# Designs tried in a protein design chat: miniprotein binders against a8xhq1. Part 5

Target 1, 158 residues: a8xhq1
Amino acid sequence: MVQIWQMEPYPCGDPRLPHHLFPPKKITPDELSKRTGTLYWKLDTLDQVALAKRLTTLKLEHNFKKEDIFTLDAETTANFDDKIEELFEESSVPFEQARMIIEGSAYYDVEDKNGQWVRIFCEYGDLILIPSNTCFRFTTTPKNFVKMRRFYKEEEGN

## First folded at step 19 (miniprotein)

Design HH1
Fold by ESMFold2, look of step 20:
Structure HH1 (fold): chain B 158 residues (1-158), chain A 87 residues (1-87)
Amino acid sequence: as target 1 above (158 residues)
Amino acid sequence: SKTYRIEIVIEFDSPLEALEKAELFMIKLVELARKHGITIRVEMRTTENGKIEYTWEIEGVSEEVAREIAELIREYFPDAKVTIRKE
């Protein structure tokens, strides 16, 4: 199921824990989009032909020309702890970020224009698109494992 | 622990059906990436003659996975240019 929630403003301790408000405030993908511009889809992966058509449409709409497979795994990734710390640093980039989770899980946090943070739980079949110049953070869940497809425009990869 | 790098190159002129078929092929490769420790990079470009060229670079491929990839290539793109190199 879709799991998106308002984050506490300064997550203390392990970033891989949920860090929701008390009581929790879940939000919808529509509210996420309105607040941050971020798009989120929970894709149905059972029909691979339909999935291929939908991903082809995405690539045409966004002119994605390149992709790779990215893996982050506490058991195999060199310097995993350092990499997790780096990935959770608040960042923004001058290009959109498109990611589809193909195994495991991760959190993407995005900041709205009022400085409030939203956490998106991303798992198998989830596709996320974060606009350019949006402040974000990334971490795994306590499972410490995620594998994803990353999509790029030609100029981004060259 | 012998592993191989596989390069797969296809070229086509039909933008939609070929793109969808290439994506379905990629989805099948992703299934292998979930089961095995292979990595995949993909690039699509327009050639000087206006055709579309798709290139897959696959690394960390065992002999067993290479046979599975070869079967997928024969099913989807039997005319693909395939290059295999020991790592």
Scores: ipSAE 0.815, ipTM 0.910, lowest interface PAE 0.4, mean pLDDT 89
Fold by OpenDDE base, look of step 20:
Structure HH1 (fold): chain B 158 residues (1-158), chain A 87 residues (1-87)
Amino acid sequence: as target 1 above (158 residues)
Amino acid sequence: SKTYRIEIVIEFDSPLEALEKAELFMIKLVELARKHGITIRVEMRTTENGKIEYTWEIEGVSEEVAREIAELIREYFPDAKVTIRKE
């Protein structure tokens, strides 16, 4: 089940906690797209042929030419705490960001046009595409573990 | 324990089916990456003669995983150029 929600206006404490409103204000993928331009897919990983077709189409449509697998693991990643802190700093990049979670889980926060943060809980099989020039930030869940496929255009570095 | 770096290079004419096959191959590699501490980098480029070249760089590969990758290569791209180096 997809889990997207509006974040509380003044979150404090551990960024890896949900930080949703009370009661939670859930957001649909369609609303996510309308508010932030961010696209979300729950991919059918059981049908590998269909998955291959979907990802091929994605790469062609968005001109992704490079890919890597990125891992964050508190158990094995050097300077994990520093990396998490860095990734949670708000940033904006002049290119699209496509990410598919292949193991573990993480949060992607994106800012909408009204300056409100929307949090996307990403798990295995989830694919997100954050458009260019969108304010975003990233963190793991308290499990401190995620692996993802990261897609890049030719001019982008890994 | 010894680990290896594996480079896989394949060349296609530009058919969609070939790209999908490459993606299916990648999906298989991803399954290995989920289970093992390997890293994968992929690059696709157009060659001078208009063909598409796909390159996989796989690192941290144990002997066991290397055998599995070899089997995948034989199944999907038996004519691939494969280079294996000890890390």
Scores: ipSAE 0.862, ipTM 0.934, lowest interface PAE 0.4, mean pLDDT 93

Design HH3
Fold by ESMFold2, fold request of step 21:
Structure HH3 (fold): chain B 158 residues (1-158), chain A 87 residues (1-87)
Amino acid sequence: as target 1 above (158 residues)
Amino acid sequence: SKTYRIEIVIEFDSPLEALEKAELFMIKLVELARKHGITIRVEIRTTENGKIEYTFEIEGVSEEVAREIAELIREYFPDAKVTIRKE
């Protein structure tokens, strides 16, 4: 099961640390969806035919027309520390965001209706969809490495 | 390190089976991206004839990986239009 947890209210220090409550309060994908609208799937990367069918359906359902590979790697990304700081800035966008982790790991934080933050530990095979106008933040784990497929609708980002 | 940029253009009717085959081809390219330092961008559009066109743009491709990509193209879409350029 995917690891999702309630974040401590004021996460000081390195954003790449877990920042859970003490003791941790785990959250199900169902609660994540109810609180934030964010959807989660664990895709079967071992069955490539099934994966192809699932991703084809996803692209048709959401009219995704573009995708790219995004890599964040402390060993190769120019100005990695500045980039991590930039990506952790709280933001929202007027379109939905779909991301599939294909290597490494990352944290996506999403804010719920009451201003509380939940952290999603995303790793290989995880696919998330963050709704439009949802406040979010992004960082790696201390492994400082993630590679993901990012899906876009036609003309998003222009 | 010498690398290449490869553009692959495929076109087909929109039966679900063809779309799934294109996605399986992408999944094979993603395996190469996990194994090697390549990047991939994909755009999907509807042509003037109502067909579906995929354009794959692949960067950072070594000579060895280029041969692997050529073998995948032959297997999945032998009629694809392929353009290779030095970076």
Scores: ipSAE 0.822, ipTM 0.916, lowest interface PAE 0.4, mean pLDDT 90
Fold by OpenDDE base, look of step 20:
Structure HH3 (fold): chain B 158 residues (1-158), chain A 87 residues (1-87)
Amino acid sequence: as target 1 above (158 residues)
Amino acid sequence: SKTYRIEIVIEFDSPLEALEKAELFMIKLVELARKHGITIRVEIRTTENGKIEYTFEIEGVSEEVAREIAELIREYFPDAKVTIRKE
């Protein structure tokens, strides 16, 4: 089940905590798209042939020409704490960001048109596409572990 | 312990089915990456002859994982250009 929610307006404490409203205000993928332009898919990883077709289509439609596997692991990543802090700083980039979680979990926060933050819980099989010029930030969950496929256009460096 | 860097270059005439096969191959590599501390980089480019070229760069590969990758290559792309270097 997809887990997307509106974040509390003034979150305090560890960014890796959910920081949802009380009661939680759940957001559907459609609402996510309407509010932020961000696209979300839960990919069927059990059917690898179908998955290959889906990813091929994605790459063709969005002209992704590069890919890497990115890992954040508190146990093995150098300067993990500093990296997490850096990634949670809000930013905007002039290109699309496509990410597929292949292990672990993480949060992608996206700011909507009204300046409200929406948090997307991403885990294995989740694919997100954040449009260009969208304010976003990233953090792991308290498990401090995530591995993802990152897709890039040729213009992007990695 | 010894680790290796493996470069795999595959060329296609641009059929969709071939591209999907490359993605399926990547999915298999991802499964290895989930289990092992390997890194993978992929580039897709169009050659001068108008063909599509996939380049896979795999690093941190143990001998055991290298054997698994070799098997995948033989299964999916036996004619791929493969270069292995010791890290």
Scores: ipSAE 0.853, ipTM 0.931, lowest interface PAE 0.4, mean pLDDT 93
Fold by ESMFold2, look of step 20:
Structure HH3 (fold): chain B 158 residues (1-158), chain A 87 residues (1-87)
Amino acid sequence: as target 1 above (158 residues)
Amino acid sequence: SKTYRIEIVIEFDSPLEALEKAELFMIKLVELARKHGITIRVEIRTTENGKIEYTFEIEGVSEEVAREIAELIREYFPDAKVTIRKE
């Protein structure tokens, strides 16, 4: 079960800490979708043929034409601290995009219609799709490591 | 030691089976990226003839990993256009 939780409204300190409410409020992928439009899947990486079919369908349905492998690693990424700070800035883009975690872990935060933030704990095999014009931000966990496949439409990935 | 940049170009009519095979090939390349730290970019384009073209750009490839990639190409797309450049 993916871990998704309501964030505290004004998180203090290191963004890579959980920052849940007290007591924690977990939400389901269905609630995530209703509140933010963000979709989540846990992909079956044991069956590579099925995975290939699922990702092919995703790419066709969403017209994804570009893909890369993106890595953040405190051990090897130049200017890691500056880069994670920049990636945590709130962002909104006029196109949908998808991310699949292939190694390590990360947090994706998305803002709902009431201005509240929801945090998605993304690990190996997790796929999220963030709709256009949705405010989001990104950080790692304290493990400071993630590798992911990033999916884009034709010109939006440049 | 020396590293290489490999470009792989695959072109086919757009039957679903061919698209799924290309994705399975990408999944195998992703496994190499997890093990060896190579980077991969993919672009998918529709040609003027209505065919689908995949271009894989792979960077940071050692000679050992290049041989593994060549075996995958032979298995999945033996007719692929392959270009190798020293980095």
Scores: ipSAE 0.824, ipTM 0.916, lowest interface PAE 0.5, mean pLDDT 90
Fold by ESMFold2, fold request of step 21:
Structure HH3 (fold): chain B 158 residues (1-158), chain A 87 residues (1-87)
Amino acid sequence: as target 1 above (158 residues)
Amino acid sequence: SKTYRIEIVIEFDSPLEALEKAELFMIKLVELARKHGITIRVEIRTTENGKIEYTFEIEGVSEEVAREIAELIREYFPDAKVTIRKE
């Protein structure tokens, strides 16, 4: 089961640390959806025909017309520390965002309507869909490596 | 040092089955990206006569990986339009 948890208030220090409550408060994908609108799936990367059918359906349902491979790796990414700092800035965009982890791991934080933050630990095979106008943040784990497929509608990728 | 940029253009008019085949082809390319560090961008458009066109742009491709990509093209889309440039 995907790990999703309530973040501690005022997380200080390195964003790549877990920043959970003490004791940790885990939440389910259903609670994530009810609180933030964010959807989660674990895709079967070992059944490539089924994966292809699932991703085709996703692209048709959401009219995704563009995609890329995004990599963040402390060993190879130029100015990694600056890039991590930039990606952790709170953002809200007027379109939905879909991301599938294909290697490594990352944290996506999403804010609910009460101003509380939940953290999603995203790993290989995880797909998330963050709705439009949802405040979010992104970072790696301390392993400092993630590779993902990012999906866009045509107007968003220009 | 020796890397290539590859553009692959495919076109078809059987939307569901062809879309699934194109996605399976992309999944095979993603496996190469996991293993070899290449980058991939994909754009999908509808042509003026209503056909679907995929354009794959692949960068950072070594000579060995280029052969693997050529084999995948032969298997999935042997009639694809392929352009290869040195980077």
Scores: ipSAE 0.828, ipTM 0.917, lowest interface PAE 0.4, mean pLDDT 90
Fold by OpenDDE base, fold request of step 21:
Structure HH3 (fold): chain B 158 residues (1-158), chain A 87 residues (1-87)
Amino acid sequence: as target 1 above (158 residues)
Amino acid sequence: SKTYRIEIVIEFDSPLEALEKAELFMIKLVELARKHGITIRVEIRTTENGKIEYTFEIEGVSEEVAREIAELIREYFPDAKVTIRKE
């Protein structure tokens, strides 16, 4: 089940906690797109043939020419805490970012047109596409583990 | 224990079904990555003659995983150019 919500304006404490409003303000993928331009898909991983078709289309439409597998794991990643802190710093890049979670879970926060942060809970089978020049930040969940496929255009890297 | 780096280069015509086959191959490799501590990098380019070329770089591959990868190659792209190096 998709889980997207508006974050509290001044979150305190561990960034890996949900930090939703009370009561929670849930956001649909459609609303996410309208507010931030970010696209979200829940892919059917059980049908690998269909998955292959969908990802092939994605790569063609967005001209993705590179890919890697990115892993964050508190048990094996060197300087995990520092990396998490760095990734949670607000940033913007001049290229679009496509990510598919293949193991674990993570949060992608994106800023909407009104300066409000929207948090996207991403887990296995989730695909997210963040447009260029979008303010974003990233963190794991308290489980401190995520693996993802990262897609890039030529001469781009992250 | 001993680990290997494997480079796989495949080349094919640009039909959609061929691209989808390559993606399915990648999905199978991703399954291995989920189970094992291997890393994968992929680059896609168009050759001068208009063909599509995939280059897979896989690292941290045990002997057992190498055998599994070999089976996938035989199944999907038996004509792939494969280079194996000890890490």
Scores: ipSAE 0.871, ipTM 0.940, lowest interface PAE 0.4, mean pLDDT 94
Fold by OpenDDE base, fold request of step 21:
Structure HH3 (fold): chain B 158 residues (1-158), chain A 87 residues (1-87)
Amino acid sequence: as target 1 above (158 residues)
Amino acid sequence: SKTYRIEIVIEFDSPLEALEKAELFMIKLVELARKHGITIRVEIRTTENGKIEYTFEIEGVSEEVAREIAELIREYFPDAKVTIRKE
């Protein structure tokens, strides 16, 4: 089951902590899309043929022409703390971002039109698509490990 | 340990079935990436004759993983152009 929630307005402490409201305000993928434009899919990774078909369709529909594997691992990534800090800084890019978690877990925070942050817990099999010009930030969970497929259009890169 | 950089170039006609086969191949490579410390970059282009060309660049490949990749290539795209370099 997907885990998406509205973040507390003024989170303090480690960004890798959930930082949900009390009580937690859960958000459905549909609500996520309505509020932020961000799309979420839970992919069936056990059926690789079906997965291939789904991803092929995705790439065709969004014209993804490039891909890489991105890894963050506190045990092996140089300057991990600095990278995590940098990635958690609010950013906006002029292109859509498609990400599929293939190992570990992470948080993608996206800002809605009302300035409220929504946190998406992403783990293996999760695919998210963040629209262009969306304010977002990223961090690992306290496990400090995530590996993902990043999809790009022809003239895009990261 | 010794690691290698592998470049794989495949070319095929653009029917949906072929694209899905290429994606399945990528999924298999991703499985290796999950199991091993390898990185993968992929670029997709349309050739002048209208074919689809995939270029895979794989880094951090051990000899063991290289053998597994070779097997995948033989299975899915035996006519692939493969270049292996020591890192």
Scores: ipSAE 0.873, ipTM 0.941, lowest interface PAE 0.4, mean pLDDT 94
Fold by ESMFold2, look of step 19:
Structure HH3 (fold): chain B 158 residues (1-158), chain A 87 residues (1-87)
Amino acid sequence: as target 1 above (158 residues)
Amino acid sequence: SKTYRIEIVIEFDSPLEALEKAELFMIKLVELARKHGITIRVEIRTTENGKIEYTFEIEGVSEEVAREIAELIREYFPDAKVTIRKE
């Protein structure tokens, strides 16, 4: 199930907790796109031929020329706590970002044009595309583990 | 424990079907990365002759996983240029 929600306005404590409103306000992928420009898909990873076609289209449409596998795992990642703090810093970059979750889970937060934050729960099979100049931040869930494919244009694959 | 770094270079014309086949090959490699903790980097470029070249760099590969990768190469791109080195 798609899980996207409005974040509470002044989140405090562990960023890896849900931080939704009370009661939770769920957001559709269409609303996410209208508010932030961010695209989200839950892809069918069991149909690998369809997945290959979808990702080929993605790469052609966005001219992605590089990719890697990125892993955050509290059990194996050196300086995990520092990296999590760093990744949760609010960031904005002048290029688009595409990420597909291949294992575990993470939160991507994106800010809309009214300064409101939306949290996207990303898990296996989820593909997210954040447009250029969109404020975002990233963390895991309390499971402290995610593995993802990251897609880049040339020169963007740092 | 002994691990290897494997470089795989494939080259083809740019028809959509060939690109989709290369992506399906990558999806199979990703399944190995989920299962075995290997890492993968991919670069795609257009050669001077207008062909598409994929370069896969795979790290942390055990002997067992190397055999699985070899079988995938044989199935999908038997003419791939493969370089293996000890880490």
Scores: ipSAE 0.821, ipTM 0.917, lowest interface PAE 0.4, mean pLDDT 90

Design HH3
Fold by OpenDDE base, look of step 19:
Structure HH3 (fold): chain B 158 residues (1-158), chain A 87 residues (1-87)
Amino acid sequence: as target 1 above (158 residues)
Amino acid sequence: SKTYRIEIVIEFDSPLEALEKAELFMIKLVELARKHGITIRVEIRTTENGKIEYTFEIEGVSEEVAREIAELIREYFPDAKVTIRKE
């Protein structure tokens, strides 16, 4: 089940904690799109043929020409803490980003038009597309493990 | 343990069916990546002849995983150009 929520306005402490409002303010994928432009899909990974078709269409429509597998693992990744800190720094890029979680879990935070952060809990089978010039940040969950397919356009660096 | 770097270069015409086949191949590789500590990079280019060229760079590949990849290549793209190097 998709889990998206509005973050608390002034989160304190470990970024890997949920940091939702009390009570939680859940956001639907449609609302996510309206507020931030970010698109979310829960892909059916059981039907690999259908999955291949979907991803092929994605690549063609968005002109993705590069891909890599990105892994963050506290057990094996060198300088894990530094990397997590770096990735949680707010950033914006002049190109759209597509990410598919293939193992583990993570959070993508996206800033909406009103300057409010929306957190997307991403796990296996989740695909997100963050539009260009969108403020975003990233962190793992407390499990400190995630693998993802990262899609890039031709002019983008890894 | 001994690990290898595998480069796979596939060239084919641009029909949608061929692209989907390449994606299915990638999905199989992703399954391996979920199980093993391998890294994968893919680049898609258009050749001068208008063909599509896929380049897969796979690193951290054990002998066991190499055999599995070889089987996938034989199944999906038997004519692929494959280069294997020790890391």
Scores: ipSAE 0.865, ipTM 0.935, lowest interface PAE 0.4, mean pLDDT 93

Design HH4
Fold by OpenDDE base, look of step 20:
Structure HH4 (fold): chain B 158 residues (1-158), chain A 87 residues (1-87)
Amino acid sequence: as target 1 above (158 residues)
Amino acid sequence: SKTYRIEIVIEFDSPLEALEKAELFMLKLVELARKHGITIRVEIRTTENGKIEYTWEIEGVSEEVAREIAELIREYFPDAKVTIRKE
């Protein structure tokens, strides 16, 4: 199930907590796209042939030429706490960011045109594309574990 | 315990089917990455001859995982250039 929501205006405490409104204000992928430009897909991982076609198309359409698998794991990742803190700092980059979760889960927060933060819960099979020059931040869930495919254009470094 | 670095290089013409096959292969590698503590980097480039070159760099590979990767290579790209180095 897709889980996207508007974040509370003044979140405090652990960033890995949901930090949704009460009651939660859920957002659809279509609304996410309209508000932030961010694209979200729940990929069908049961059909590997179709998945391969989808990813091939993605790479071709967006000219992704590089890829790596990125892992954050509190059990094995050196300086995990520092990395989490760094990744949760708001940033903006001049290129598209495509990420597919292959294990675990994480949150991607993106800022809309009105300065409101939208949180995307990402888990296995989820693909997101954050457009250039979009304010974003990242954190794991309290499980402190995620693996993802990260796609890059040729001019980007890994 | 010994781990290995595996480099896999394939070259093919630009047909969509070839790219999709490479992605199928990648999906198999992803499954290994989900189960094992391996790292994977991929680079796609166009050669001077206009062909597409696919390069996988896989690190932290145990002997067991190496055997699995070898089987995948034989299945998908038997003519791939493969280099294995001890880490």
Scores: ipSAE 0.869, ipTM 0.938, lowest interface PAE 0.4, mean pLDDT 94
Fold by ESMFold2, look of step 20:
Structure HH4 (fold): chain B 158 residues (1-158), chain A 87 residues (1-87)
Amino acid sequence: as target 1 above (158 residues)
Amino acid sequence: SKTYRIEIVIEFDSPLEALEKAELFMLKLVELARKHGITIRVEIRTTENGKIEYTWEIEGVSEEVAREIAELIREYFPDAKVTIRKE
Protein backbone atom coordinates (compact mmCIF):
# COMPACT_ATOMS: atom_id res chain seq x y z
CA MET B 1 0.00 0.00 0.00
CA VAL B 2 1.10 3.59 -0.82
CA GLN B 3 1.77 5.31 2.50
CA ILE B 4 2.62 8.99 2.33
CA TRP B 5 1.56 11.35 5.11
CA GLN B 6 1.78 14.84 6.49
CA MET B 7 4.23 14.92 9.38
CA GLU B 8 3.34 16.48 12.72
CA PRO B 9 4.70 20.04 12.98
CA TYR B 10 7.07 19.54 15.94
CA PRO B 11 8.27 15.96 15.84
CA CYS B 12 10.33 14.92 18.83
CA GLY B 13 11.83 11.66 20.00
CA ASP B 14 12.90 8.81 17.78
CA PRO B 15 12.78 9.91 14.11
CA ARG B 16 12.11 6.27 13.10
CA LEU B 17 8.57 6.46 14.51
CA PRO B 18 5.79 7.47 12.08
CA HIS B 19 5.28 11.08 13.32
CA HIS B 20 1.98 11.49 11.49
CA LEU B 21 -0.83 13.82 12.55
CA PHE B 22 -3.65 12.60 14.77
CA PRO B 23 -5.72 11.64 12.89
CA PRO B 24 -3.31 10.75 10.06
CA LYS B 25 -3.48 12.85 6.88
CA LYS B 26 -2.62 10.65 3.92
CA ILE B 27 -1.20 12.20 0.77
CA THR B 28 -1.39 10.84 -2.79
CA PRO B 29 1.64 10.57 -5.07
CA ASP B 30 0.10 13.32 -7.23
CA GLU B 31 -0.16 15.64 -4.20
CA LEU B 32 3.43 14.75 -3.23
CA SER B 33 4.60 15.70 -6.73
CA LYS B 34 2.65 18.99 -6.75
CA ARG B 35 3.92 20.04 -3.30
CA THR B 36 7.55 18.89 -3.55
CA GLY B 37 8.34 17.76 -7.11
CA THR B 38 9.16 14.34 -5.66
CA LEU B 39 8.10 11.29 -7.67
CA TYR B 40 7.18 7.99 -6.08
CA TRP B 41 6.20 4.70 -7.70
CA LYS B 42 5.25 1.33 -6.26
CA LEU B 43 6.72 -0.93 -8.94
CA ASP B 44 5.56 -4.45 -9.81
CA THR B 45 8.52 -6.64 -8.86
CA LEU B 46 6.83 -9.81 -10.14
CA ASP B 47 6.89 -8.53 -13.74
CA GLN B 48 10.67 -8.50 -14.17
CA VAL B 49 10.60 -7.58 -17.86
CA ALA B 50 8.48 -4.49 -17.25
CA LEU B 51 10.64 -3.59 -14.25
CA ALA B 52 13.82 -3.92 -16.32
CA LYS B 53 12.36 -1.65 -19.01
CA ARG B 54 11.24 0.92 -16.44
CA LEU B 55 14.65 1.03 -14.76
CA THR B 56 16.47 1.17 -18.12
CA THR B 57 14.31 4.14 -19.09
CA LEU B 58 15.04 5.80 -15.74
CA LYS B 59 18.79 5.41 -16.25
CA LEU B 60 18.66 6.73 -19.82
CA GLU B 61 16.37 9.70 -19.04
CA HIS B 62 18.54 10.78 -16.10
CA ASN B 63 21.92 9.74 -17.50
CA PHE B 64 22.61 7.45 -14.54
CA LYS B 65 25.89 5.63 -15.20
CA LYS B 66 26.69 4.15 -11.80
CA GLU B 67 24.81 2.34 -9.10
CA ASP B 68 25.42 0.42 -5.92
CA ILE B 69 23.61 -1.62 -3.29
CA PHE B 70 23.38 0.23 0.01
CA THR B 71 22.55 -1.65 3.21
CA LEU B 72 21.73 -0.19 6.60
CA ASP B 73 21.25 -2.86 9.29
CA ALA B 74 21.51 -2.31 13.03
CA GLU B 75 22.81 -5.87 13.46
CA THR B 76 25.74 -5.61 10.99
CA THR B 77 26.43 -1.97 10.04
CA ALA B 78 29.43 -0.47 11.78
CA ASN B 79 28.54 2.78 13.54
CA PHE B 80 24.85 2.34 12.76
CA ASP B 81 23.65 4.99 15.24
CA ASP B 82 26.08 7.59 13.85
CA LYS B 83 25.08 6.78 10.28
CA ILE B 84 21.38 7.09 11.10
CA GLU B 85 21.98 10.50 12.71
CA GLU B 86 23.99 11.67 9.70
CA LEU B 87 21.41 10.47 7.17
CA PHE B 88 18.60 12.24 9.03
CA GLU B 89 20.31 15.63 8.80
CA GLU B 90 18.40 17.88 6.42
CA SER B 91 20.09 17.91 3.03
CA SER B 92 19.59 19.86 -0.16
CA VAL B 93 21.82 19.03 -3.10
CA PRO B 94 22.09 20.40 -6.66
CA PHE B 95 21.34 17.01 -8.19
CA GLU B 96 18.46 14.55 -8.16
CA GLN B 97 18.32 11.51 -5.89
CA ALA B 98 17.09 8.16 -7.22
CA ARG B 99 16.62 5.18 -4.93
CA MET B 100 14.81 1.86 -5.19
CA ILE B 101 14.08 -0.23 -2.08
CA ILE B 102 14.95 -3.90 -2.60
CA GLU B 103 14.55 -5.16 0.99
CA GLY B 104 13.35 -3.83 4.32
CA SER B 105 11.94 -0.34 4.74
CA ALA B 106 12.81 3.30 5.23
CA TYR B 107 11.33 6.78 5.46
CA TYR B 108 12.19 9.59 3.09
CA ASP B 109 11.03 12.99 4.26
CA VAL B 110 10.71 15.90 1.84
CA GLU B 111 9.97 19.53 2.65
CA ASP B 112 7.42 21.46 0.58
CA LYS B 113 7.46 25.15 -0.40
CA ASN B 114 5.67 26.09 2.83
CA GLY B 115 8.23 24.42 5.10
CA GLN B 116 5.98 21.46 5.88
CA TRP B 117 7.34 17.93 5.88
CA VAL B 118 5.86 14.97 4.06
CA ARG B 119 6.96 11.46 5.04
CA ILE B 120 7.15 8.67 2.47
CA PHE B 121 7.15 5.07 3.68
CA CYS B 122 9.38 3.19 1.26
CA GLU B 123 9.45 -0.59 1.12
CA TYR B 124 10.30 -3.40 -1.30
CA GLY B 125 9.63 -2.34 -4.88
CA ASP B 126 9.30 1.39 -4.20
CA LEU B 127 11.19 3.85 -6.39
CA ILE B 128 11.66 7.47 -5.32
CA LEU B 129 13.09 10.39 -7.26
CA ILE B 130 13.82 13.57 -5.33
CA PRO B 131 14.55 16.59 -7.54
CA SER B 132 17.59 18.78 -7.16
CA ASN B 133 17.44 21.53 -4.52
CA THR B 134 14.71 19.76 -2.55
CA CYS B 135 15.29 19.54 1.20
CA PHE B 136 15.11 15.90 2.30
CA ARG B 137 16.16 13.51 5.04
CA PHE B 138 16.30 9.75 5.52
CA THR B 139 15.85 7.22 8.28
CA THR B 140 14.83 3.58 8.74
CA THR B 141 11.75 2.34 10.53
CA PRO B 142 12.15 0.76 14.00
CA LYS B 143 13.05 -2.47 12.16
CA ASN B 144 16.43 -0.78 11.52
CA PHE B 145 17.00 -2.48 8.20
CA VAL B 146 16.91 -1.44 4.55
CA LYS B 147 18.62 -2.42 1.32
CA MET B 148 18.34 -0.17 -1.68
CA ARG B 149 19.73 0.45 -5.15
CA ARG B 150 21.23 3.93 -5.45
CA PHE B 151 21.58 5.48 -8.91
CA TYR B 152 24.23 8.05 -9.80
CA LYS B 153 25.35 10.20 -12.67
CA GLU B 154 29.04 9.75 -13.45
CA GLU B 155 30.18 12.93 -11.66
CA GLU B 156 28.19 12.03 -8.51
CA GLY B 157 29.88 8.64 -8.24
CA ASN B 158 33.37 10.11 -8.01
CA SER A 1 34.36 -18.26 5.44
CA LYS A 2 35.93 -17.94 2.00
CA THR A 3 34.46 -15.20 -0.20
CA TYR A 4 35.14 -14.02 -3.71
CA ARG A 5 34.96 -10.83 -5.73
CA ILE A 6 33.53 -11.24 -9.24
CA GLU A 7 33.87 -8.76 -12.08
CA ILE A 8 31.59 -9.16 -15.13
CA VAL A 9 32.14 -7.03 -18.24
CA ILE A 10 29.82 -6.89 -21.25
CA GLU A 11 30.12 -4.74 -24.37
CA PHE A 12 27.12 -3.78 -26.55
CA ASP A 13 26.51 -2.31 -30.02
CA SER A 14 22.70 -2.01 -30.03
CA PRO A 15 22.15 -0.36 -26.70
CA LEU A 16 18.41 -0.31 -25.96
CA GLU A 17 17.54 -4.01 -26.06
CA ALA A 18 20.97 -4.88 -24.72
CA LEU A 19 20.60 -2.42 -21.86
CA GLU A 20 17.20 -3.90 -20.99
CA LYS A 21 18.72 -7.41 -21.00
CA ALA A 22 21.55 -6.18 -18.78
CA GLU A 23 19.00 -4.72 -16.36
CA LEU A 24 17.08 -8.00 -16.33
CA PHE A 25 20.36 -9.76 -15.47
CA MET A 26 20.92 -7.16 -12.73
CA LEU A 27 17.47 -7.93 -11.32
CA LYS A 28 18.54 -11.58 -10.96
CA LEU A 29 21.67 -10.43 -9.11
CA VAL A 30 19.49 -8.23 -6.88
CA GLU A 31 17.52 -11.32 -5.84
CA LEU A 32 20.82 -12.86 -4.73
CA ALA A 33 21.66 -9.67 -2.83
CA ARG A 34 18.29 -9.88 -1.06
CA LYS A 35 19.06 -13.47 0.07
CA HIS A 36 22.82 -13.25 0.69
CA GLY A 37 25.39 -10.81 2.01
CA ILE A 38 26.75 -9.81 -1.41
CA THR A 39 27.21 -6.24 -2.59
CA ILE A 40 27.02 -5.02 -6.16
CA ARG A 41 28.38 -1.99 -7.96
CA VAL A 42 27.61 -1.12 -11.58
CA GLU A 43 29.31 1.20 -14.02
CA ILE A 44 28.18 1.96 -17.57
CA ARG A 45 30.67 3.59 -19.95
CA THR A 46 30.80 4.61 -23.57
CA THR A 47 34.04 3.30 -25.12
CA GLU A 48 36.22 5.09 -27.65
CA ASN A 49 34.57 3.00 -30.40
CA GLY A 50 31.11 4.23 -29.36
CA LYS A 51 30.05 0.96 -27.74
CA ILE A 52 28.48 0.60 -24.31
CA GLU A 53 30.55 -1.17 -21.64
CA TYR A 54 28.57 -2.52 -18.69
CA THR A 55 30.54 -3.64 -15.63
CA TRP A 56 29.33 -5.42 -12.49
CA GLU A 57 31.58 -5.69 -9.43
CA ILE A 58 30.20 -8.19 -6.92
CA GLU A 59 31.74 -8.69 -3.47
CA GLY A 60 31.22 -11.01 -0.51
CA VAL A 61 30.36 -13.96 -2.75
CA SER A 62 30.35 -17.44 -1.24
CA GLU A 63 31.29 -20.46 -3.36
CA GLU A 64 27.63 -21.52 -3.69
CA VAL A 65 26.51 -18.02 -4.75
CA ALA A 66 29.43 -17.84 -7.19
CA ARG A 67 28.06 -20.98 -8.90
CA GLU A 68 24.61 -19.38 -9.10
CA ILE A 69 26.15 -16.25 -10.64
CA ALA A 70 28.12 -18.36 -13.13
CA GLU A 71 24.90 -20.08 -14.23
CA LEU A 72 23.21 -16.69 -14.72
CA ILE A 73 26.16 -15.45 -16.80
CA ARG A 74 25.97 -18.59 -18.95
CA GLU A 75 22.25 -18.00 -19.48
CA TYR A 76 22.36 -14.25 -20.18
CA PHE A 77 25.85 -13.34 -21.39
CA PRO A 78 27.92 -16.43 -22.23
CA ASP A 79 30.52 -14.21 -23.95
CA ALA A 80 31.02 -11.98 -20.89
CA LYS A 81 34.54 -11.34 -19.62
CA VAL A 82 34.53 -12.70 -16.09
CA THR A 83 37.26 -12.43 -13.46
CA ILE A 84 37.10 -14.01 -10.02
CA ARG A 85 39.36 -13.09 -7.12
CA LYS A 86 39.66 -14.56 -3.65
CA GLU A 87 39.07 -11.94 -0.93
Scores: ipSAE 0.812, ipTM 0.910, lowest interface PAE 0.4, mean pLDDT 89

